# Ledger of designs, part 17: VH-VL binders against NAD kinase (nadK)

Target 1, 268 residues: NAD kinase (nadK), of Syntrophomonas wolfei subsp. wolfei (q0aze0)
Amino acid sequence: MKIILVNNRFKENTEKKAQEIAGQLSALNVEVIIDNGLDEPYAGTVDFIMVLGGDGTMLRAARRYGQRAIPVLGVNMGTVGFLSNIEINELAEYLPLILREEYSLEARMMLEVAVFQQQSLLTRVFCLNELLLRSNSPRMLSFALEISGQKLEPYRGDGLIVSTTTGSTAYSLSAGGPIADPQLDAFIVTPVASHIINKRPLVVSPEREISLHLLEEREAIIGIDGQIKMDFGAENRVLIKRAPHPLLMVNLKAKPFFTSIDRSLQRQ

## First folded at step 11 (VH-VL)

Design Y14
Fold by OpenDDE, look of step 14:
Formats: structure tokens, C-alpha cells, sequence
Structure Y14 (fold): chain C 268 residues (1-268), chain A 123 residues (1-123), chain B 107 residues (1-107)
């Protein structure tokens, strides 16, 4: 068995823990790769991914490895979030189950985000939470939103979020989006400070495609999962689709999503 | 309400075959791992085998006494679990229970049981 | 295989009594231990999972404790409906194995 440990090199506690766990796994004849974000994603085949840290680390792991259909376990290390399944102090207890594949999987839809310059593809990224289009100035944006070729009325505001149901409890929520069942596949389209006060979030079928472009010469930014940033201008287009593969999140123990929402949100 | 209902039990001669069925209702069957547990008359409980959900590979595991003779399968479209028993032995005589854990997704315990179906292997 | 040994095999008690049943594993099973109750002619019912978690709908007079190799099921105040056979079961390693059972009889 080969396992990737994903941690954050900027968090010393996760780095030390990764080394410790690596040692433990090695003693059990498990091959371990540590990914602390410094290097490119490991290109070799692996059987399991263990994410040590919070939601941010999980998001990075999802972007790096989510398309590879590998089980991904979130191990919380003292943070509050929605993407971890067990606590670090529980790992020793659950490790035998992991090694024996005594776990279930939960498929979480990811976004496929493609950014274009005219007709040329600039970049394609898979992400677990959301794409954000926002103004890079104090001025509002004017942009076009199209859903499956249907052109909506011109949009004016600070920006727009297109998130997965997983991402519904992230930035989308802060922007006034609905909380969505993570077992549901859907797009959540949430306006950010819309000039139209009654502009409502949209719940969109995962079978549809969403496209965005600016209607004026303004400076904007595309953000992905709050971690990737790129400039976005009038000559750019963004196309959002359901990723062809979901993230396979490991479920070692039951975590009631809805009963823990209030507690989790209050701690953020 | 969550429910499991076994059927197919009966009398069979040694060396014979029998197929048990377990009809599930009240939960998402396709997501559930399913197990068979048997109990010989006047004896304790014995795990027979397990089948995982499709998303988890749909793989099966068996207890040593039934390995190679019994086969667990499932039809998610019918919410039905099966136990194909071949080369039956007298020691296979037991009440056979269908079990799962649909409420919590906790795969380490059996929270739901059927009423059981009796299999008697006798010459 | 992990062997599970229950003690005692049977006991007699009266309504209102405190009843304690022990289960010992041949090796450490962490907390991967469940307790079941089986009334005569009925299917087993889950009482406790993961050593100490009370199953939904189970009366609070039932409790479980232990880790590693030694586990205990306690009925604080025995009720008439509690006369049954109780089984422990480990899910630490396959094959999953049960204890031989403890029959709680009326004195």
C-alpha cells in the first residue's frame, strides 16, 4: 500500500505530525509520500490520501489529486471545518481500518473551471469549493452570466460565486448563499454584493454549463477555493462545468452534517 | 421504517444448494454494506460474510467455514441481498439473518436485522 | 482469528438487580466492540457500538465500557424485558467474531 500524506509546510505542527505518521506507516510496511505543498503533486500511483490539517489543506489536496479517483481522508488537527472526517487523536484507532479498507466513500462533486483568452485555453482547474469572480477595484463589475446558453440579464455587483454543494458552507455562505446538502450534486450561484438588492442565489443542475465574461473594460480577478488567483479581463471567458470525476472522500465514522452546522459555523 | 426481510429458507439434503434472499426497505440500499449472520439451533451467532456497496468496490468477504461454497451478491435495483449456498453441510443448519447499518453508516456494527430464515440441512 | 470470551456464560438475577457481563478479546481490538441483545425466538438487537456508544432507542440503563481486550456491559437496573441472551462482537479484524453469549435468567 502507498499513501500520500498531505500537509501544510507553513504549519509546523502538521509537518511534524506528517513525519511521525510516516514513520508509523513505514513501520507497518506502508510506502509513504509526504506532500507539504512545496513540490509538484506526486505523479505516481497511490492507494490512499491522508490530509492532515483543515479545510484549506483539503482543498489543495482535492485540486492536486481529486481527478485521480483516490480515497481522500481528512484528518482534523485542531481546526474547525467541514471537510475532515476524523481527528488527529483518532487516527491511531482508525489506522487498522484504513489499511484493511474498512471504510466507505462519499462522492463529492468538483468544478471544472476553464479560463480562456478569446478562443485559447489559458488554464483548466478542478476545485472542490468554488470559483469567484470579483472586481479588482472599488468599482462594480458588469458581466454576463450564461447558463447552458441561456443569457441572463446583465449582472452588476462586486462579483459572483459559483460553488459546489460542498462549497456552499464556504465563501458562498458568507455571501448569502444557501447551505446545500453535500450529498446533492448542484451548482450554487451566489451574487456578491449585487447592485440589484433582490438578486437571488441560483441552484443549478450539475448537467448545465456556466459561463462568465465582463461586459466592460474592467480589472477583475478569478479566485479558486480562495487559494488560486488570476487576473481576469474583458478578453477572458470562464466556463464552469461539473468535473468528470468526483472527489472520493473517506468516511470512517458518521458525521451528521446538518446537526453540526450550527456548531461549526459558530466557531468560524 | 427500515426493514429487512429474509426468505428462501427450507429443508435441503447434504450436498444440495439453496438461495436466500433479503428484501430491504426504508433506506438507501445501494449505499449500504450488507452481511449475513447465522445461528445454529441453540447456539451463538456466527458471521457468514459481507458485501460492500458498489461505490466501495462491491467486494465480498466470507468466514472460513463457508469460503468457496457460499456466494453473497446484491441487486441494488431490487433492493435485494442474496446468499447462494452450495455444497451444503449439516453444520450449515441455522437461522440466517440479513444485517446492515443504514442509519449511521457505521460499518462496524449491525444495527438492523431481519427476522431470519431457517435453513435445515438433513439427510 | 480474534476470539471473544464472555463471562459468565449464564447468570440468574432479579428485577432491579445490577448486572455486569464481561467480554474479553484474545488480542487488542481497540474499541471495535458491539453488544447485542437477543430475546428468545427473536433476532438480535444492537445495544452498544464502539464499546460505549448507546444505540438509538436503547434504554439508558444499558452502558458499555472498556478498550483493548476487556469490555463490560452493564445493566444498572434489570427490567423484566431484559431477560435475554447477550453477545459481544468484535469488528477489529475479519472474520468478525462473536462471544459465546451470556444468558440472563430470572432468579
Amino acid sequence: as target 1 above (268 residues)
Amino acid sequence: EVQLVESGGGLVKPGGSLRLSCAASGFTFSNAWMSWVRQAPGKGLEWVGRIKSKIDGGTTDYAAPVQGRFTISRDDSKNTLYLQMNSLKTEDTAVYYCTTHPRYGYFLAFDIWGQGTLVTVSS
Amino acid sequence: DVQMTQSPSSLSASVGDRVTITCRASQSISRYLSWYQQRPGKAPNLLIYKASNLESGVPSRFSGSGSGTDFTLTISTLQPEDFATYYCQQSYDRPWTFGQGTKVEIK
Scores: ipSAE 0.828, ipTM 0.906, lowest interface PAE 0.6, mean pLDDT 93
Fold by ESMFold2, look of step 14:
Structure Y14 (fold): chain C 268 residues (1-268), chain A 123 residues (1-123), chain B 107 residues (1-107)
Amino acid sequence: as target 1 above (268 residues)
Amino acid sequence: EVQLVESGGGLVKPGGSLRLSCAASGFTFSNAWMSWVRQAPGKGLEWVGRIKSKIDGGTTDYAAPVQGRFTISRDDSKNTLYLQMNSLKTEDTAVYYCTTHPRYGYFLAFDIWGQGTLVTVSS
Amino acid sequence: DVQMTQSPSSLSASVGDRVTITCRASQSISRYLSWYQQRPGKAPNLLIYKASNLESGVPSRFSGSGSGTDFTLTISTLQPEDFATYYCQQSYDRPWTFGQGTKVEIK
């Protein structure tokens, strides 16, 4: 059995824990690849991905490995998040289930994002939470949204979020989008500080294609999961589709989504 | 009301075949991992095999005595689990129970059981 | 395969007695152990999972303990409805195996 351990290189306690866990797994004849984010993603086949950290580390793992249909387990290192399943101090107890593949999976929709300059593809990325289009200056954007070839009336404001249901509790929520059940597959399209009233959030079938481009020359940014930024201008467009594969999240213990939302709202 | 109801048991000659059914109600069958457990008359319990939910890969695992002879399948649209039993032997004579594993948190315990159906293999 | 050995194979007890049944695994199974009750002519019912967790609806007179290789099921005050056969079962490694059973009979 071969496992990738994904950790956060900027938190030394997590790096030491990753090496401890790798040693324990190696003693059980498990081959371990450590991914701290500095090297290229491991290109070979693996059976399991263990993410040591919070939601940000999971987002990076999802972008790197989510299209490979590999089970991914979130192991919380102290910060309460939406994407962790077990705590680090529980890992030893759950190892027999992990090593024997005796766990359930929850599919989480991902976005496929293709950015073009004129007619040329610049890049293709995948993300778990959202794509953000936002202004890169004090001036607002004027931009077009098309959904499966259906052109909506122009948008004007600070930007737009296209999120998954998993991403509904991230930046989309702050911009006024709905909380969505992550078991649903959908796009959630949420305007950011819209200057045009009645541009309400949209919930869109995952089978649709979403296209964005600027209507005026402005400096803008495409953000991916709050972790990747790309310049975006009047000669660019972006096409957003459901990714070919969902992220396969491992469930070892109950994590009630709706009760978790109540606790999060109470603490904020 | 959570319920598992087995059917299809009966008398069969050695070398014969039989198909058992297990009808489920009162819970989300498509999320469940399902097992067959058997009990020879007057004897203890023996795990026969397991099928995972489709979302978890839909894979099957079997105990050695039935490997290659028995096939577990499921029809989530009918909430029904099946056990196809081929090349039956007298040692396969038992009450066959359909049972579930909780999705998580039970460490693979068997939480819901049917009433069983008797399979008798004799000449 | 992990072998599960129960002791005793049978016992006789009176209503009100404290009953203890032991289960030994041939190798460490951590806490991957469950207990079942089977009344005559009925299907098994789950009593205890994760070695010590009481299943919903099971009376508090039942308790489980142990880890590793040695486990116990205790009935603190035996009731008439507790006369049954009890099985332990490991879920650590496939094939998942049961103990041979302990029949609890009225004296």
Scores: ipSAE 0.479, ipTM 0.783, lowest interface PAE 3.1, mean pLDDT 90

## First folded at step 13 (VH-VL)

Design CC1 (from X16 with heavy chain G27Y)
Fold by OpenDDE, look of step 15:
Structure CC1 (fold): chain C 268 residues (1-268), chain A 122 residues (1-122), chain B 112 residues (1-112)
Amino acid sequence: as target 1 above (268 residues)
Amino acid sequence: QVQLVQSGAEVKKPGSSVKVSCKASGYTFSSYAIHWVRQAPGQGLEWMGGIIPILGKADYNQRFKGRVTITADESTSTAYMELSSLRSEDTAVYYCARGHTWKTSHGYFDYWGQGTLVTVSS
Amino acid sequence: DIVMTQTPLSLSVTPGQPASISCRSSQSLLRDIGLNYLHWYLQKPGQSPQLLIYLGSDRASGVPDRFSGSGSGTDFTLKISRVEAEDVGVYYCMQALQTPLTFGQGTKLEIK
């Protein structure tokens, strides 16, 4: 059995814990790869991914490995978030189940984000939370939104968020988007400070495709999960689809989403 | 309690296809693989394939040379097995079984359907 | 494919006497983490198979303690310490190390 431990190199406690866990797993004849984000994602086949840390670390892990249909367990290191399933002090208890592969999985839709320069693909990224288009200046953007080829009225505002249901409790929420059931597959399109008063978020079928481009020469950026930043200009287009594979989140411990929403949101 | 309820017996002509259903209940459908195992009269058990419902990904016994299609509908907690180009040798009782665990390998079959007799005759 | 070979293919046992069934795999079923992906099933007459032993030695729920599984790697044994009338049926071993999953030929247990 081979496991990837994903930690945050900027948090010393997660690095130390990763080494400790790696030692424990090795003693059980489990091969361990530690991914602190410094190097390229491990390219070999693995059976399991443990994410040590908070939501940010999970997002990074999802972008790096989510397309590979590998079980991903969030192990909370004492932070507040939505994406961890067990606490670090519970890991020993659940380790036998992990090794025996006796756990349930929850499929979380991811985004496939393709950024183009004219007709050329610049980059393709899979992400768990959202794509953000935002102005890189004090000026509002004018941009076109197309959904499955349907051209909506031009958007004017600071930006736009295209989020998964998982991401609904992230930046989209702060921008006034709805809270979505994470078991539901859908796009949430949330305007950021729209020029149109009461511009409503859109809930869009995962079967549709979303396209964005600027309608004027402005400095803008694309943000992915709040961690990746790209320059975005009039010559660029972004195409958003449902990723071909969901993130397989491991459920070792039941965590009722709706009964804990208020508590979780208050803690953020 | 966990239950796997299969569709009723089928009588088919050679060259036709049969689709057997397996409705699961009493557990989280997406958390366990569903497997199909057949048993010819008086013979042993033969694994046909399995599916990971949450992924819709199926693995097949290559002995069937592409004649088997296994699908799963999470909305109805139902797995399906379709066998095409039926032959007399395909006459058997077909079982669905829950695989513990979520994947098609490493698990054991802790619950079985009641079986579906498929008779292929001219 | 992994070939599973059971011996004997049939046995007749007097009630109260022990029984032993062997299952051999063409390659090791032992994973590096120490798990043997060998499982035993019993199919009673006119019924669906039922899980008896999993991972080589663990008894399924409701299985009497007179049943025991042992072995590792390529050689496995199912033992019944005291055969009862209700134990009549066909016993199958199955490997689940890799697909395709494969069964032994089955061992028919009858009562004398």
Scores: ipSAE 0.817, ipTM 0.909, lowest interface PAE 0.7, mean pLDDT 94
Fold by ESMFold2, look of step 14:
Structure CC1 (fold): chain C 268 residues (1-268), chain A 122 residues (1-122), chain B 112 residues (1-112)
Amino acid sequence: as target 1 above (268 residues)
Amino acid sequence: QVQLVQSGAEVKKPGSSVKVSCKASGYTFSSYAIHWVRQAPGQGLEWMGGIIPILGKADYNQRFKGRVTITADESTSTAYMELSSLRSEDTAVYYCARGHTWKTSHGYFDYWGQGTLVTVSS
Amino acid sequence: DIVMTQTPLSLSVTPGQPASISCRSSQSLLRDIGLNYLHWYLQKPGQSPQLLIYLGSDRASGVPDRFSGSGSGTDFTLKISRVEAEDVGVYYCMQALQTPLTFGQGTKLEIK
């Protein structure tokens, strides 16, 4: 049996705990690959992925491994998050179930993001939460949004978020988008500081294809899950669609979504 | 309360096809593989194949490949098995069963449908 | 394909007496993590099969403790310590290590 442990290389406690867990697994004849973000993603066959840390570490794991149909377990290291299933101090209790494959899965839609320069593909990335298009100067952007070939009236403002339902509680929420049940598959398209009030957030079928490009030369940025940043200009276009595979999140312990949202909102 | 309810018995002519349904309830349908097992009169159990609903991917016993199609509809929590080019030796009871895990290997079948008798005769 | 061989194919047992059924696989069903992917089912007359034993030795919910599974690798045994009238039916072993999943031929247990 082979397992990837994903950790955050900049958190000393997470690194130490990953080594401890790797030792425990090795004692059970489980082969362990540690992914701290420095090397290329492991390319070989793997049975299971454990993510040690908070939502940010899960976002990186989803981008690296989410398209490979491998179960992914979020293990919380003491920080409240939306994407963990069990606490680190519970891992020993659940380890027999992991080895026996006695757990359920929850599918989480991901975005496939393709950025072009003219006709050439520059990069293709996957994300769990959102794509952000934003201005990289004090000036507003003028940009076009197309949904399955349907060209909307031009947008003008600071930018736009295209989010999954999982990402509805991240930047999309701050920009005025709705909270969505992550069991739904949908795009949530949320304008950022729109100068045009009639540009409301849209909830869009996951079957649609979304395209964005600038209508005039401006300095812009594409952000992915708040963790990847790339320059975006008038020569670029981005194409967004549902990724071929969802993230397969492991469910060992019941995590009611609506209770979690209520607790999170108390802090605001 | 996990339950698998199959469609009713069918009488078919040789050369036709049959599609048996298996409606699941009481659990998260996408999390568990659904398997199809048949039993000819007086005979043992034979695995036909299974489907991973969360991926929409089916695995087949090669003895049936080319004649069997297994599908799942997550919106209705229903799996289907279609067997084409029916012969008299395809007369059997066809069962669906839930595997304890999401994939088609390693699973033990903890819940079974009631079975669907398919009779192939002229 | 992994071939599963059951012995005996039929047995008659006086109520209260023990019964033993053997299942042999053509390849080891044991992974290095210590799990055997061998499961046992009972099909009572006129009924669907039901799970008895999974992973070689674990009893399914509601199965009496007079049923036990043992063995590892290629050789497995189902034992009934005291056969009761309700135990009549056909017993099947199944390997689940790899697809295609395969069953033994079945062992018919009768009371006499």
Scores: ipSAE 0.717, ipTM 0.873, lowest interface PAE 1.5, mean pLDDT 91

Design CC10 (from X16 with heavy chain K57R)
Fold by OpenDDE, look of step 15:
Structure CC10 (fold): chain C 268 residues (1-268), chain A 122 residues (1-122), chain B 112 residues (1-112)
Amino acid sequence: as target 1 above (268 residues)
Amino acid sequence: QVQLVQSGAEVKKPGSSVKVSCKASGGTFSSYAIHWVRQAPGQGLEWMGGIIPILGRADYNQRFKGRVTITADESTSTAYMELSSLRSEDTAVYYCARGHTWKTSHGYFDYWGQGTLVTVSS
Amino acid sequence: DIVMTQTPLSLSVTPGQPASISCRSSQSLLRDIGLNYLHWYLQKPGQSPQLLIYLGSDRASGVPDRFSGSGSGTDFTLKISRVEAEDVGVYYCMQALQTPLTFGQGTKLEIK
């Protein structure tokens, strides 16, 4: 059995813990790869991914490994978030189940984000939370939104968020988007400080495609999960689709989303 | 309690196709693999294939040479097994079973359907 | 494909006496983490198969303690310490190390 431990190299506690866990797993004849984000994602086949840390670490892990249909377990290390399933002190208890692969899985839709320069693909990224188009200046953006070939009226504002239901409790929420059931597959399109006061978020079928481009030359950026940033200009277009594979989140411990949502939101 | 309920007996002509359903209840359908196993009269058990519903990915016994199609509908918690180009030797009781892992391998079958008799005769 | 071989194929046992069924695999079913992906099923007459032993030695829920599984690697044994009338049926071993999953031929247990 081979497991990837994903941690945050900038957080010493997670790194140390990763090493400890790696030692424990090795003693059980489990091969361990530690991914602290410094190197490229491990290219070999693995059976399981443990994410040590908070939501940010999970997002990174999802972007790096989510396409591989590998179970991903969020192990919280004293942070508050939506994406961890067990606490670090519970890991020993659940380890036998992990080794026996006796756990439930929850499929979380991911985004496929393709950024183009004219007709040329610049980059393709899979992400768990959202794509953000935002002005990089004090001036509003004018941009076109197209959904499955349907051209909406031009958007004017600071930006736009295209989020998964998982991401609904992230930046989209702060921008006035709805809280979505994470078991639901959908896009949430949330305006950021729209020129139109009553511009409402859109809930869009995962079967549709979303396209964005600027209508005028302005300084803009694309943000992915709040961690990746790239310049975005008038010659660029972004295409957003449902990723071909969901993130397989491990559910070792039941976490009722709606009964705990108030607590989770208050703690953020 | 987990239950697997299969569709009723079928009588088919050679060369035709049959589609058997398996509805799961009492548990989380998407978290576990569903397998299909058949048993010819007086014979042993033969694994046909399995599906991981949340991925829609199925693995097949290559001995069936592509005649088997396994699908799953998460909305109805139902798995399907379609066998095409039926032959007399395909006469058997077909079972669905739940694997106690999400994978099609490593798991054991902790719950079984009641079986579906498929008779292929001219 | 992994070939599973059971012996004997038939067994007639007097009630109260022990029974033993062997299952051999063409390759090791032992994973590096120490798990044997060998499972035992019992199919009683007119019924669907039911899980008896999993991972070589773990007894399924509701299975009497007179049933036990042992072995590792390529050689496995199912033992019944005291055969009862209700134990009549066909016993199958199955490997789940890799697809395709494969069964033994089955061992028919009858009462004398």
Scores: ipSAE 0.849, ipTM 0.923, lowest interface PAE 0.7, mean pLDDT 94
Fold by OpenDDE, fold request of step 17:
Structure CC10 (fold): chain C 268 residues (1-268), chain A 122 residues (1-122), chain B 112 residues (1-112)
Amino acid sequence: as target 1 above (268 residues)
Amino acid sequence: QVQLVQSGAEVKKPGSSVKVSCKASGGTFSSYAIHWVRQAPGQGLEWMGGIIPILGRADYNQRFKGRVTITADESTSTAYMELSSLRSEDTAVYYCARGHTWKTSHGYFDYWGQGTLVTVSS
Amino acid sequence: DIVMTQTPLSLSVTPGQPASISCRSSQSLLRDIGLNYLHWYLQKPGQSPQLLIYLGSDRASGVPDRFSGSGSGTDFTLKISRVEAEDVGVYYCMQALQTPLTFGQGTKLEIK
């Protein structure tokens, strides 16, 4: 059995814990790969992924490994978030279940984001939360939004978020998007400071495709899950689809979403 | 409390196809693989294939040479097994079973359907 | 494919006496993490198979303690310490190490 431990190299406590857990797993004859994000994702086959940290670490893990249909367990290490299932102090209790592969799974839709230069593909990434298009200057963007070939009226504003339902409680929420049931597959298209004051977010079928491009020669950026940043200009287009495979999130412990979100919102 | 309820007995002619359903209740359908096992009269158990509902991916026993198709509908918690190009040798009781893992391997069958008799005769 | 071989294929036992069934696999069913992917089922007359033992030695819920599984690697044994009338049926071992999953031939247990 082979397990990847994903941690944050900038958080010393997660690295230390990863080493500790690696030792424990090795003692059980489990091969362990520690991924702190410094190197390229491990290319070999693995049976399980443990994410040590918070939502940010989970997002990175999802981008790196989510397309491989591997169970991913979020292990919270003292952060507030929605993507962890158990606490670090609970891990030892659940290890036998993990080794016996006795756990429930929840499929979370991911985005497939393709960025083009003219007709050439520049990059393709999968992400769990959202794509952000935003201005790289104090000036508003003018861009075209197209959904399944339907061209909407030109958009003017600071930017646009295309989010999964998982990402609905992330930046989309801050921008005024709806809270979505993570068991529902859908795109959430949330305006960021639109010139139309009450421009409404769109809930879009996962079967549709979303495309964005600038209508002016302006400087913009594409953001992925708040962690990846790339320049975006007039010569670029972005195409967003549902990823071919969902992220398989491990449910060792029941965590009702709506109870959690209600509690979280009360804390903020 | 977990139950697998299969569709009723079928009588088919050689060369035709049969589709058997298996409805699961009392558990999380998407978290466990569903398997199909058949048993010819007076014979042992034979694994036909299994499906991972959450992925919609099925694995098959190659001995059936592509005649078997396993599908799952998560919205109805129902798995299906279709066997085509039926032969007299396909006369058997067909069982669905739940694997105690999300994968088609490593698991054990903790719950079984009641079985579906499929008779292939001219 | 992994071949599973059971012995004997039939067994007649007097009530109260012990019974033993052997199951051999053509390759080791022991995983590096120490799990044996060998499971035992009982099919009583006119019924669906039911789980008896999983992972070589663990009893399924509701299974009497007179049933026990042992072995590792390629050799496994199902034992019934005191056979009862309700134990009549066909016993199957199954490997789940890899697909295709494969069963033994079955062992028919009858009461004398």
Scores: ipSAE 0.872, ipTM 0.934, lowest interface PAE 0.7, mean pLDDT 95
Fold by ESMFold2, fold request of step 17:
Parts: structure tokens; C-alpha cells; sequence
Structure CC10 (fold): chain C 268 residues (1-268), chain A 122 residues (1-122), chain B 112 residues (1-112)
């Protein structure tokens, strides 16, 4: 059996804990591959992914492995977020169930993001929470949004967020978008500081294709899950689709979403 | 309580096809593989294939690959098995079963449908 | 494909007496983590199969403790310590290590 153990290399206690857990797993004849973000993602076949840390570490794991149809377990090591399932001190209790594959899965929709220069693909990435288009200067943006070939009236403002339902509690929420049930599949399109009153957040079918481009030359950026940033200009276009595979999140312990919203948001 | 309810018995002519449904209730449909097992009269059990509903991917016993199509509809919590080019030897009871895990290997079948008799006669 | 062989193919047992069924696989069903991917089912007359033992030795919910599973690798045994009338039916072992999943031929248990 082979497991990827994802941790945050910038926190010493999490690195020591990852090595400790790797030792415990190895004693059970489980092969462990540690991914601290430094090396390329492991390319070989694995049975399970265990994420040690908060929502940020889970976002990195989702980008690296979410399209590979591998179960992913979030293990909280401190601050409770939206993407952990069990606490680190419970891991030993649940380990037999993990080895026996006695757990359920919840699918979480991901975005496929393709950025072009004119007609040439520059990069393709996947994300769990959101794509952000925003101004990189004091000047506001004028930009076009197309949904499955339908051109909306131009936007003007600081930017736009295209979020999954999982991302509805992240930047989209701060920008005025709704909290969405993560069991729904949808895009949530949330304007950022729009100067056009009739531009409200949109909830869009996951089967649509979303396209963005600037209508005038401005310095802009694209942000992915708040962790990756790319320059974006008038020569660029971004296409956003539902990713081919959802993130397969492991459910070992019941985590009631609606009754925990206030607590989870306070702990972000 | 998980329950699997299958469609009713069918009588078919050789060369035709049959599609058997398996509706799941209770539990989370997408988390568990749905398997199809057949049993000819007086004979043992034979695994035909299974589907991973969360991925929409089916795996087949190579004996039936090309004649069997297994699908799932998450919106109705229903799996389907279609067998084409029917022969008299396909006369059997067809069961659906739920595996304890999300994939088609490693699973034990903790819930079974009631079975669907398919009779192939000229 | 993993071949599963059951012996005997039929048993006739006096009530209260023990019964034993053997299941052999053509290759090991044991993974390095110590789990055997072998499961046992009972099909009572006129009914669907039902899970009896999983992972070689674990009893399914509601299964009486007179049923036990043992063995590892390629050789597995199902034992009934004292056979009762309700135990009549056909017993199947199944390997789940890899697809295609395969069953033994079945062992028919009858009461003398």
C-alpha cells in the first residue's frame, strides 16, 4: 500500500509530525511519499493522500493530485477550516479504517483554468476554491465575461471571482457572494468592487464555459486559490470549465456544514 | 438502512438485449461501487462487472466485455446493466450488490438486490 | 484471473455437529498491510446471497459467533461450530484482491 503525505515545509512542527506519522505507517508496511511542496508531484500510483495542515495545504494537494481520482483526507493540525475531516490526535483511531478502505467519499467540484496569449495556451491549472481576476494598479478594469458564448454587458471594477461552491466561503464571500452548499455543483461569479450597480453575483450551471478578457490595456493578475499569481493583460484570455474529475474528499467523521459555518469562518 | 431494489423479471428472444435497473436507497450512492453478479439456474455466482458512480467508470469481466454496459445515474441513485446479443445461456438471475468501498476491487458486498430473472427463449 | 476452488462441493451434517469448508486461491490474497481480500457469502434457498465473513475472518453484522473464518494467503477455511437448521444453503468464497472478482464453485450445506 502507498500513501502520499502532504505537509507544509514552512512549519517545523508539521514537518516533524509528518516524519513521525510516516514512521508509524512504515511500521505497518505502508510506503509513504512525503510531499512538502519542494519536489515535483509524485507521478506513480498511490492508494490514498493524507493532508496534514489547514485549508491552504489542502488547496495545494488538490491542485497537484485532484485530477488523479485518489481519495484525499484532511487532517487538522491546529486551526479548524472547511476542508479537514479529522484531528491529528484522532489519526491513530481511524488508521485501521483507512487501511481497510472503510470510509465514504464526497466529491468536490474543481475548476479547470486555461490561460491564453491570443490563441496560444500559456498554462492550464486546476483549483479547488476560485480564480480571481483583479487590477494590479489603482486603475479599475474594464473586462468582458462570456458564458457559453453569450456576451454579458461589460464589467467595470476591481475584478471578478469565479468560484466553486467549495470556494463560496473564501474570497467570494468577502466580495459579497453567497455561501453555497458544497454538495451542489455550480460556478459562483462574484464581482469585486463593481462600479456598475446591476452586476450582481451569478450562480451558473457547472456545464457552462466561462471566458474572461480585458477590454482595454491595464495591468491585471489572475490569482488561483489565493496561492498562485499570473500577470494578465489585454493580449490574454482565460477559459474556465468544470474540471474533468472532482476532488475525492474522504469522510471518516461527520462534519455538519451548516451548523458549523460561524465557527469555521471565525477560525479562517 | 441501505436497500437495493431491482427491476422486474424479463423474457427475451435470442439476439435481443435487456437492461436491468438497481435503485439504491439509504446511504450515499456515489461513495460505493455497484456490482453485477449473475447466477444461471442451478449454478454458482459469476461477477459481470461494476461501476464507480463518483467517477462514472465501469470495469468489466472480460468474458462479457463488448456485450455488457454498466452505467449509473447519480440523480436517481440508480445503476443499470445492459446485456446485448442475448443467448440461451444468458438465462439467469441477475443481482446487483453494493461494495463497501468506492472502487471495484477490494470490496465485500454488504447489500444485495433481490435479483432479476432474465429468461432467454426462442 | 484468480481461480477460487472450494472443497467439498456438498456437505450433509447432523444438527449440532461442526462443519468446515475450504477455499483455495490460485495466488495469494494477502496484501503487505496484513489484509486478506477473501469474503464468504451464504445463499439460503430462494434468497439473495448475504455477507457472512469479510477480510478472511471478520464477521458481518448480525452473523452468529458459531461462524468463524480463518486462513491466509491462498488457503482459507469457514467453520460452523454447531450447525443449525437455518444454516442450510450454498456457501461461496470470493476473492476481491483484483478484478475480475471471482467466486468459488459453492458448497451446498444440507441437514441429515
Amino acid sequence: as target 1 above (268 residues)
Amino acid sequence: QVQLVQSGAEVKKPGSSVKVSCKASGGTFSSYAIHWVRQAPGQGLEWMGGIIPILGRADYNQRFKGRVTITADESTSTAYMELSSLRSEDTAVYYCARGHTWKTSHGYFDYWGQGTLVTVSS
Amino acid sequence: DIVMTQTPLSLSVTPGQPASISCRSSQSLLRDIGLNYLHWYLQKPGQSPQLLIYLGSDRASGVPDRFSGSGSGTDFTLKISRVEAEDVGVYYCMQALQTPLTFGQGTKLEIK
Scores: ipSAE 0.684, ipTM 0.863, lowest interface PAE 1.9, mean pLDDT 91

